# VH-VL binders against q9p5m9: the designs that were tried, part 41

Target 1, 257 residues: q9p5m9
Amino acid sequence: MAKVTGLPEFEDLHTKRKWMLNHMAAAFRMFGRNGYNEGTAGHVTVRDPIDENTFWINPLEVPFSLMKPSDLVHINSDGEIIGGSKMKYNTSGFAIHYEMHKVRPEVICVCHVHSIYGKAFSALGKPLDMLNTDCCVFYNNHGIYFDMDDVISMPEEGRRTAKGLADYKAVLVQNHGIMTVGTTVDEAAYLLSLMERSCQIQLLIDSATKVGERKHVHPTRAKAIRENADNPVGLYTAQQPNFLYEVACSNGELEII
Key: E = the ipSAE of ESMFold2; O = the ipSAE of OpenDDE; V2 = 0.75 times the mean of E and O plus 0.25 times the DockQ between their complexes.

## First folded at step 24 (VH-VL)

Design B1 (framework fv_mosunetuzumab; at its last look DockQ between E and O 0.02; V2 from the best seeds 0.00; counts 0 for: pae O 15.3 > 2, grease 20.3 > 18.9, off the site)
Fold by OpenDDE, look of step 24:
Parts: structure tokens; sequence; C-alpha cells
Structure B1 (fold): chain C 257 residues (1-257), chain A 120 residues (1-120), chain B 112 residues (1-112)
């Protein structure tokens, strides 16, 4: 893993907000680039750095690949739009995410998408196997939220999802997809893409079992890798190539702050 | 070898502030959490908060919010705990510890402790 | 916060005999998804910081003698010293890290 240098520091919280929103928009563009769009499904919530009882969320109408900072919606804890683009957003999604933010106050960002391999793997109702070093950040560091036998409210679904997430960085929602959390947008977004790729890789390996027996990363090594890799700054850093790529491709719509 | 070396004992008056340092070595300072735990004389262990060096975000025990400030200097691999508005009840040995298992985990290495005495 | 309660508060055991310390959590620290108990045990000798003995409820930290073992799951945990040695005289703490870290009140182990 590359040397961890830290996160940018801001004296002005408004500048920090702008920074966060640009990275949030970039994350969506990455999601779009990776094909994670599924209609209006999928959302990211980010706790506002100025008013920590408020959040930013993506609008329903904007494709991930076209997301701009100005498209993002600023909402309070009650889900009322208080700023930003004023576009409609997924209220159910926010209801779920808000419950997660409540029980994990250190979480700044929650990411959820309906990506192909996350959905596919989540239908198996089992955790990821440690089949490569990259996925070891999830070694004993992801949960599963299993399907419910009853119809529940969105807040209750959020509470149960949060329970499945526990103190982990990710949760596989059975028959639904991936949710990740982070102390930065970049952390959560990177973890989401990594989880998606991990699901893809495992499905590929599982499909190749006739060619040979799959080998697991040794638990001791997996643990060591997780302990080293699962840190906010490192994970933020890991996302920066993706961020810079989106900035470069944005034709000035995204800014490096 | 992983080591956490803390600053020396402090004697403070009520209402004053104290800043304890914890110098880390033997590992990548920016890739592990530093937790702070205190222990009053003859008492148990009380968790204060954590910091991830190089990351500005911290998390505090609710009991210490607004009074404890955790910081880290990555250039010197040193973590700091500042506790303000000291009272007699703050008399304790303060420990820094390296955290594992995410930011909430077991503590595998500890500083030697710093005695902070608050007396009128 | 999860409250950790140890029993007994103090224990006197003869050299070579078994010492058993119990720890109970106010809620389960077992995560069903990975079947891991977020529970650690520490040893603290006078004038020293705590020393990690056990994590994940039953895994010994490197360098910890075999006579130390952790067991239990959910809300009930036990630290066992199979054959108490003179150097084992200390206060032992359980700690959960399923949520914000909390410690048991400690158990003082002495030689009878």
Amino acid sequence: as target 1 above (257 residues)
Amino acid sequence: EVQLVQSGAEVKKPGASVKVSCKASGYTFTEYWIHWVRQAPGQGLEWIGWIYPGYSYTYYNEKFKGRATLTADTSTSTAYLELSSLRSEDTAVYYCARGLQLWLGEFDYWGQGTLVTVSS
Amino acid sequence: DIVMTQSPDSLAVSLGERATINCKSSQSVLYSSNNQNYLAWYQQKPGQPPKLLIYWASTRESGVPDRFSGSGSGTDFTLTISSLQAEDVAVYYCQQYYSLPTFGQGTKVEIK
C-alpha cells in the first residue's frame, strides 16, 4: 500500500463542503463508468461538514455518469430539502441511510448501489471468501443483512441493515446489493467498487472450480492485510486515481479543491 | 519493535489544561488508530477517544467531548491528548494505545502511561 | 454503552492451580455474520500498562503463554489460567470492542 500522507485540511468549512461535493459527484461518475446504474436505484449520503445534522444526497433524475456537485441535494434529518439542487431524491433510501448514520455517528458517507455482481453475490446469502489480497480489507470486516420474513418500514430496514453492518465497512444486503460506509466519500466509494469487484472475482473463481481448486488467503495473512489496509486515509488515497480520472474527463465540471 | 513512549508526569491545578504526548515507533504511524485510555488510582480503565493519524476526524467518549482534544503529528509520529478544565477527578494515569480491528478493536501496544495529578 | 461485569472482584489461587475469571457483557458482542466475539482480555501488573492477552475471545496474542486461554461466546466469557504462576499475579480486565470500547472493572488475582 502506498504511503499514507493524510487528508487535505481546510480552514473554511465551506471549502471543505465544496471539496466533499466534488468528490461525491466524482464517486457517482465512477459508479456510472463502472456500470452501477440501475434506473433510479442507488444513493450516497454524506454528512454535511458545516451542519452535521444535515446530509447531501444524489437526485433521482441525474444519471451517475453526469453527476455534478450542483446536482446534489442538501437535506435535513427530517428529509426536507434545505439547499442544493432542489431535485427529488430517494426518500426511502435516505430513511435507510439515516438510521445507519444515527447508529454510526463516525460515518460520514454511506454508499449503496444496485450493481450487477453485488446483486448476484448477495443472492447467495454468504460472506466473501478471501481469495485475493485486495479483498482482505473485508476480512471479518463485512456483514450480511438477510431477507426479512415480514414487511417493514424503511427506517426499520435501515436499523436492521445497520445491525448487519455492525462496525464493519460493508454489508451485503441479501438479494439487494452492496452498502459501504466511510469517514470520507472516497473511502466509502472505493470500498464499494472494491466490494463489487470482489464479488465479481469470486463468482468467476467459483465458476472455474472445474479448472482447479480455489485457494484462500491464509487467515493470519488476511487479518494482517485488513489491519493495515482498513484505514480512512489509505482508503481515501486509494480512491484518488479514480477521482482524478473523473476530474480530467469532466470538462471542468469537477474541481480539485 | 512497536513502541509507544509517553511524556512525563504532570501536576496541574484545577481549571488548567494538560497535554500528554505519545511518540510511536516501529510501525507505520499513519495506518493505525491511537486510542487514549485513563485509569484513576486504584480504579479501572476508561476509554477517552481515538484518532487516526493524518486524518483530522476524531471520535470521543461522550463524557470527554468538548474537553478532550486529540491530535497527531505525522512528521514526528506523535499523538497528543489535551484535556482542559481539569478537575480533581481527572487525576489518573493516561495511556495511549495502538488500536486494531478497525477503529474499534483490541489494543495490542500501550504507552507506559502518564500520571496527571490535579490538585488544588 | 455495553457494560462489562467481571467476577469475582478478587481471586486467590494456589500456585499451580487453575484460576478462572468471568466476564459478562450487557449485550452480545458476537457478530453472527463472522461468528466472532469482539472481546479481549488484558493483564495489568502494578505500575505497568495493560498487556493484551486474548482477542476474539479465544485467540492468544503472540508471546502469551499457553496456560492462558479464553472461552465463551455472546455475553459470557471466561479467562482461564490453567496453572497459576507467580508472575501471573495481576489485575485482569475484559474489554469489548463490538461497540465503543468498554472494560470490565477488573479482577485481582493473587497467590493463596
Scores: ipSAE 0.000, ipTM 0.465, lowest interface PAE 15.3, mean pLDDT 91
Fold by ESMFold2, look of step 24:
Structure B1 (fold): chain C 257 residues (1-257), chain A 120 residues (1-120), chain B 112 residues (1-112)
Amino acid sequence: as target 1 above (257 residues)
Amino acid sequence: EVQLVQSGAEVKKPGASVKVSCKASGYTFTEYWIHWVRQAPGQGLEWIGWIYPGYSYTYYNEKFKGRATLTADTSTSTAYLELSSLRSEDTAVYYCARGLQLWLGEFDYWGQGTLVTVSS
Amino acid sequence: DIVMTQSPDSLAVSLGERATINCKSSQSVLYSSNNQNYLAWYQQKPGQPPKLLIYWASTRESGVPDRFSGSGSGTDFTLTISSLQAEDVAVYYCQQYYSLPTFGQGTKVEIK
């Protein structure tokens, strides 16, 4: 039977690319359904499995909720369109993401959105508190990029953002939103939705300070949870219900490969 | 009144480790960054790294990465710097300092300093 | 890393006279979005930790005498002691916090 929830193996890299593009489109649809879209803001880059020096990115004007694999744009490291859709894409966003892919070759997918709670929390200039067990995947596993200069070049902005990401899975981009990385599309997308929820939960708790005192997950427990939860196969698997839901809602525009 | 009180002077041999404590009082320990800065005799100030005690997030100057370990004990409101594989050039006064601004900052409160002497 | 360079390394000033210390950063520490210079000045007396004097390049910390003032923007900054007092004998440091903290090498101020 075809694998639905396990991490698939492919002998044919063209089949792997097709699988990847369907999961990329599904991630966008999940982002749209969850309200992470904002106009033309937000973008995802995925390293191509056949030519690892090239990348796939979303087109600028296709809504997240309507994304199809055929809408995705294939670009080289210089930002030139070499395949896929020939639609306009966010060249500045790619320049920033490319710096991440360059310094961390194991990163297959970089996600960035201007979602409401991530954007709101990023304006506070502090990391997430470990206020529930689910967000502990981010314990010593997310950073902060402090936005220091709006006028610098996009490659330099990308390099500074990469420093805030370090070797972690996520970074809060101050005054902008959330960025996550993964070795699969599903890993990065799941972490993005988890970080958005974690920001929302913390903002709600912080708004309720007159009701009661915050209770933190003990650092020893948080570390142990992170060590178990920061598992690429586990995070891929955790995303599969979302993927399957978007396939089911897609009217055949998405495929299970 | 914000106070940072550090542990006493240490004398160590090359290759040993040292652990300096910094006990905080007069503010919410878990909500402010603690930075560590050192000053070799007759020399200027050198930043080592920071810790956010609430979640033990750390960041290190690359010069010290691999040798320095920053930790915090929220039950005692105490931050720690451990420096391993000591060399004679690690002889310095080590300071803890609180940032005036969240995760970046100018340092508004400093500990009294801890002299660490590494002698052959 | 942003390199901070102070001048002079040392100066001697008569009591009641003006002392001027320059600090230059290897890149701008002015953040355009909030129009703030991420620059601080510290005083360190012998045997004591540094004491914050000035932040945001020109804002005096509480309890710091009016004779201390900071000025400048971008890459060039100045600390001025308008009328040197005996208790002002110290080493003065500039520090940027635009990115990870770095300090100038220090300027020793002494009485002529």
Scores: ipSAE 0.000, ipTM 0.443, lowest interface PAE 14.0, mean pLDDT 86
ESMFold2 (binder alone), look of step 24: mean pLDDT 92; pTM 0.939

Design B2 (framework fv_mosunetuzumab; at its last look DockQ between E and O 0.48; V2 from the best seeds 0.00; counts 0 for: pae O 14.3 > 2, off the site)
Fold by OpenDDE, look of step 24:
Structure B2 (fold): chain C 257 residues (1-257), chain A 120 residues (1-120), chain B 112 residues (1-112)
Amino acid sequence: as target 1 above (257 residues)
Amino acid sequence: EVQLVQSGAEVKKPGASVKVSCKASGYTFTYYWIHWVRQAPGQGLEWIGWIDPSDSYTSYNEKFKGRATLTADTSTSTAYLELSSLRSEDTAVYYCARGLQLWLGEFDYWGQGTLVTVSS
Amino acid sequence: DIVMTQSPDSLAVSLGERATINCKSSQSVLYSSNNQNYLAWYQQKPGQPPKLLIYWASTRESGVPDRFSGSGSGTDFTLTISSLQAEDVAVYYCQQYYSLPTFGQGTKVEIK
């Protein structure tokens, strides 16, 4: 992990908002680059730094890879568009995420995608095994939400998902995919990509059991790694190469602030 | 570090009530259910009930319905078990435990236990 | 209520030898939606609360030695201690959490 130096500080909350939106758009572009797009599925919500009772969310019709800060939709707690773009967004997705924001006020960003390996692994309805050091940030630090075949409202689904998330950084939603949370967009986005890769790696290992026996990271070591890795600044820092990559490829559409 | 710390031992007369506390720390109190389990001397484990601290929803073992009351105080992250109309058979160590899954779940953390003695 | 029945009630095993405890549920604790067995094993030493060893029938809790293993599915489950150590002397309980929690009656493991 990169050396912990701190999060950027802003004197002007409008500048902070701009910063957040650029990182949010970059996160989507990373998601797109990684192949996480599935139609109009997948959403990221970010609590606004100026009006903390409002949120930003991605529009339905913009591919992740093309996401711009100006595409993002500003909505209030009732789901009404109050700024940003006027494009449609996933109201069900917001309903679910809003419940998560409610129960965890410290959470600034909630990420959810329908990525291939997250969906695949979530269908097994079990937690990740600690099979490498990178995934150990999730050691006893991810939950599972089980679909029990109930017909429920989206807010109720959000509440249940939040329960599955508990105080963890991620939740595997059975037969659905991955959700992650963070105090920054970068933290949540990094964790999402890491969880996806972790799912992929485990599925590969599980498929290779005839070649060799699976080796787990020792629980003591896993715990130590988590304790070191699961910090907001470190996780933010871990996302910066991805952010800078997207900025470099954006042809000026993303800004370093 | 997750901890459940229970109140001290109690000695009660038959017919009295006892209230045991369980203070939780090291995690968000409202995210997990709190279960109560008791163990009579030299006997096995008996589940009493659970409470969801987030909304104080409860479920009880039928055996204890009407006699056991579970409550939770989110401001202090403390769960309570009150057992009324005490009998000698209620003499036991009472445990609080954290449940992990939305569907009840296994119990990963336990309080140290509270001995309740009911005697004339 | 789902009734949990352990066997044997007590077990004496020599140090370094395998200890096997069985647990049967009166109905299946396998959830078809996620194919998970809602079954846990606990170790309890005198004067201490139970300690979680295994959940989902076969997953070891963090910090639990690898000599402990859980197996089984549906209604029949087994806890195995591959090589009994002195510190393993305790009472072991199975517990289902498929429905309202119920415990087995416990199995006392002693050194022969």
Scores: ipSAE 0.000, ipTM 0.472, lowest interface PAE 14.3, mean pLDDT 91
Fold by ESMFold2, look of step 24:
Structure B2 (fold): chain C 257 residues (1-257), chain A 120 residues (1-120), chain B 112 residues (1-112)
Amino acid sequence: as target 1 above (257 residues)
Amino acid sequence: EVQLVQSGAEVKKPGASVKVSCKASGYTFTYYWIHWVRQAPGQGLEWIGWIDPSDSYTSYNEKFKGRATLTADTSTSTAYLELSSLRSEDTAVYYCARGLQLWLGEFDYWGQGTLVTVSS
Amino acid sequence: DIVMTQSPDSLAVSLGERATINCKSSQSVLYSSNNQNYLAWYQQKPGQPPKLLIYWASTRESGVPDRFSGSGSGTDFTLTISSLQAEDVAVYYCQQYYSLPTFGQGTKVEIK
């Protein structure tokens, strides 16, 4: 019923935008279903396929689980609303995400949520250990941002977060949660859910130290797994079951383009 | 793959200035900070300053403020250290280094070093 | 500035024996909110730039042999070479990055 293999191609960029907005809304619904929501916290920015200097972001007060493409807000690089729903959005969150998009033009989507296990693990100030094969996508492919200065401008915080992300796909933001990037909404969203699960699994393993010795994935194998798993088409494809599920549950509010 | 290649040795007189280049390759230049560190003959390492190439955000060791200027050219992926009002105690090997993932950073890749000799 | 002091200034160790280098900071480099020590160790061989060995006080950089380990917290840190090899003859530096970077004065390791 839906495309489940490979990235779609679009002759018309307006059709590509519609596809992107439906996938963005579906990612939010998946986040809500998985419990990644927290009040008005959390935001996703997506670079517009028609005007690459402009972005789409979620509105501040729409629940993740009820997100529709029509709720999304179109903003320019200065943070001015130029289209879409024209609802209020998290201007500080955009300022931080914009720095990421600015220094990495290939990044189409930046996801950030205040999910439970991502927040818990980020408070430990350490990277994920390679304790299972699924998390090896993050082997030498995730960073840590430490918030050493709580009184700085949002552009400067964005620059420091981008530095912690480096050329990786994910960053643990101390005491905040996780941030992922992708060349599609689906890639970034899948990586976000995978990092949340990886944090959960590691916390469980670390709490069980008296019941058994931890076994790490050997670095050579972890590297090989990362090289195979960290590819945009594969990560897009891995998200499609989630996308299709959210479309099916949306009662027609989401579309497959 | 990641490389930092520095300009060649320089001989200068006291009071002159020197400009050392550091060409980055194998990674996206604007995603990492470049630090400068020097080592006088027989001495340890001394941090000079850092630059964020994306917007030229800099910080300097107080010892070098007013004499050191860090710049970056994103079109050539090259960072520069200019040190003015040279003294004989500025004779040292000057290194550029890439910060790993942090604001002030630990340095995962280093240039080969540039010997600057200040003598009359 | 945070002053980093290493001891000893030089160390002679028999091949295959354990070498221990100490580093003390004038202020804690442990950020209590994340329980991380902002400390790195470098190896420098003659005519070469420094090479990163350890960061976060105890995390080995990729490609660094298992015989190198870091330990300590707060103001007192140790680099240990469990079985000295000929290629380990070098000067070793500790470095803090809790604030603007500063290095220890270095410890020269030689074969006895």
Scores: ipSAE 0.000, ipTM 0.482, lowest interface PAE 14.2, mean pLDDT 87
ESMFold2 (binder alone), look of step 24: mean pLDDT 92; pTM 0.937

Design B3 (framework fv_mosunetuzumab; at its last look DockQ between E and O 0.03; V2 from the best seeds 0.00; counts 0 for: pae E 17.2 > 2, off the site)
Fold by OpenDDE, look of step 24:
Structure B3 (fold): chain C 257 residues (1-257), chain A 120 residues (1-120), chain B 112 residues (1-112)
Amino acid sequence: as target 1 above (257 residues)
Amino acid sequence: EVQLVQSGAEVKKPGASVKVSCKASGYTFTRYWIHWVRQAPGQGLEWIGWIYPEDSYTYYNEKFKGRATLTADTSTSTAYLELSSLRSEDTAVYYCARGLNLWLGEFDYWGQGTLVTVSS
Amino acid sequence: DIVMTQSPDSLAVSLGERATINCKSSQSVLYSSNNQNYLAWYQQKPGQPPKLLIYWASTRESGVPDRFSGSGSGTDFTLTISSLQAEDVAVYYCQQYYSLPTFGQGTKVEIK
């Protein structure tokens, strides 16, 4: 069984890589299960544990729900395919993510999807309100990228998005969707799903204002919740039920390492 | 009550290593970051690095990278700072502090400090 | 790294009078997305570790007397002690946590 308390330790970096890739594939399957697929949009990049100047990314034409570790593409910092499935990937997506990885070298995983509620909420151009305890991990811990008025290069878009992300765990890209980061794939993936659900919940609440007044989590409480919730191990652990579910449903395509 | 209790003063020779401990209590050790900050005599505060105790994830001030090692023992709720290749300039009071954010944040609780004296 | 510069280096104020300490950051520590200033103030007395006074530039830590207040935004910040008390004699530090933590050089506050 996967370790749910703490992060697993690996003496062999190749084994760690395999672990990461399985969790990466599982994350995509979760995304697919949750309906986050939008054509070829949506990308996850993961810094390779062996060669930290290289990354793994999802191929363009594999549905999220069918993602296998062997489908993932290994690329260098220049975007050249150096291993993995050799399938085509979204070079623009990588260009954006790479700038984020550069600005935040501690980030191992960047997740981005064009999910329904993330797109919808991002069109409002405002941060999430703290309307429930689950979303409080994002209390003063998510940014917004507003500057979408100019036609810019993908690297520049990445730089601007990174600026919006700052040192937060998530960024709402206006009229675009959600991006999250983590020190593990599981952390980033969990945060992405949580952000999506948070957007959904807020939109529901905002739509129900005739029924009653919105009640916010008190800032002091929100802060306390964030302080306890925003940690790599906890967030990794939070993703494990999803990971195990995908493993169980994978018919052997995903492996617990 | 949250407390960080550090080990006692150390006297070291140049080139030696020192390991300072910081025992945490009064809160869940695995849910907060531990930062290390030092203060040379009569000087300001200098950030060394942080560690997340449960997974031992660390980040170092570039100045100390390769020379400082942060570790944590979750069974004893104790964080450690080891500084190698000591120099006279390393003479300082070393503090552990609890941080509230992942990479960043204010430090709401501090250890009492550990004086490390490096002298020939 | 963001450089924090305090002024003055030392300040002598009569008991009951206002003490004002300034802190300037080399770049803005205001995050426009949440409109928060990632700035803290600490008090350090001789032989003691720093004590958190203010965070988010203007929010008092629990237990901190209301005579302490933080203000400012962007790159310019101020810690004010509205009525200096004898127990307020200490060195005060500003600290940014917008990026990797950095501290001001400190301001020594004494009784005139």
Scores: ipSAE 0.000, ipTM 0.463, lowest interface PAE 14.2, mean pLDDT 91
Fold by ESMFold2, look of step 24:
Structure B3 (fold): chain C 257 residues (1-257), chain A 120 residues (1-120), chain B 112 residues (1-112)
Amino acid sequence: as target 1 above (257 residues)
Amino acid sequence: EVQLVQSGAEVKKPGASVKVSCKASGYTFTRYWIHWVRQAPGQGLEWIGWIYPEDSYTYYNEKFKGRATLTADTSTSTAYLELSSLRSEDTAVYYCARGLNLWLGEFDYWGQGTLVTVSS
Amino acid sequence: DIVMTQSPDSLAVSLGERATINCKSSQSVLYSSNNQNYLAWYQQKPGQPPKLLIYWASTRESGVPDRFSGSGSGTDFTLTISSLQAEDVAVYYCQQYYSLPTFGQGTKVEIK
């Protein structure tokens, strides 16, 4: 993977942090443009490149479509604000995300949104079918967290969600939405938009069953597609058109580092 | 490729104990439940208990509580079942199995089984 | 414990014909919040461990042939083999995971 072009390298970790925060803000703007926002719901956490036991998260009241790097909040593992914008953030959302970062130290970014099609599909309690080649990145590579009818603390909810995620790249959180992980912001964000679109497409196909019989991608082909598509550098690269578009639309509020 | 490889067959006398190992490979051992299930000769499947290797959270079928002990060694990706105070009716093939989603467990991968024979 | 009862105990079916196995639970294994039946089916050949066929009552495990299908809800479930092949001779078990796992007693499928 280190020998594949496109993924930047940084000697100065402060420059890497600036790069990361610009990509994080751009991911939020892409989410807003695509309609994944829902009030104050939706959280992205990113592990800090300088102090790896600390994290960055979006503020509670800044719209996704207006997110700037300077709006992002720096927090420690106990949830205390230690830098960045000092704005309020969703402490419950962090508690959930932290459990995933804790059990999977290689995970740099966790994305979760209450987007329309992910939320709708998550209510069906089943995994995605491999109905097109694009969603095959999720073949045997996404899980389901089934909510129990229990009152539970947010750290325990996070641990249950992490178990449903397992070693996959995504999890459908029943009656809530979708969650994706990545070794870069771009990887996790691309996977999130891809899963949302995959949910939408499957719901459309399921609505059209009177037109014709559903045809699945053959499992052998689906596995091969996943093996080619599920790589961090490729997924980072796939997100770059979205990143560049948001920079171009940002009126100078986002930078290419 | 996910694999669960168990230790070899055991012959024990009544009153003894046995410890069966289950070596996991091809996945992140600490992120999945391990269940133990036994099958007496010519009979059906009987669930013994589970362990979550990350924090060693265990739960036992009441029938085996006090006699069964489940452990996991995360450094070697190995789960263990120890069954004490063996009786002739404990003669069975003992399986480890991986739970797929949450601890309540559909079992997607199984070990090859370990025959434990308890005889005088 | 939730008791799982299979019928029949043994079934002889001609090659290429349909085999039907029933499983009944003593309590509902449908969790209404997620509308999922916590029910799995396994195939076990002599000298081998069980193999997962179906989970969530009707979802086929990856690599399982399309001739295997599961149906039912609540307390009544069915495994169907639409066209029996020689390799399908085995004992089949249903298993609930709504609570602590329990298995049906098994159904032996043989070629007639």
Scores: ipSAE 0.000, ipTM 0.413, lowest interface PAE 17.2, mean pLDDT 87
ESMFold2 (binder alone), look of step 24: mean pLDDT 92; pTM 0.940

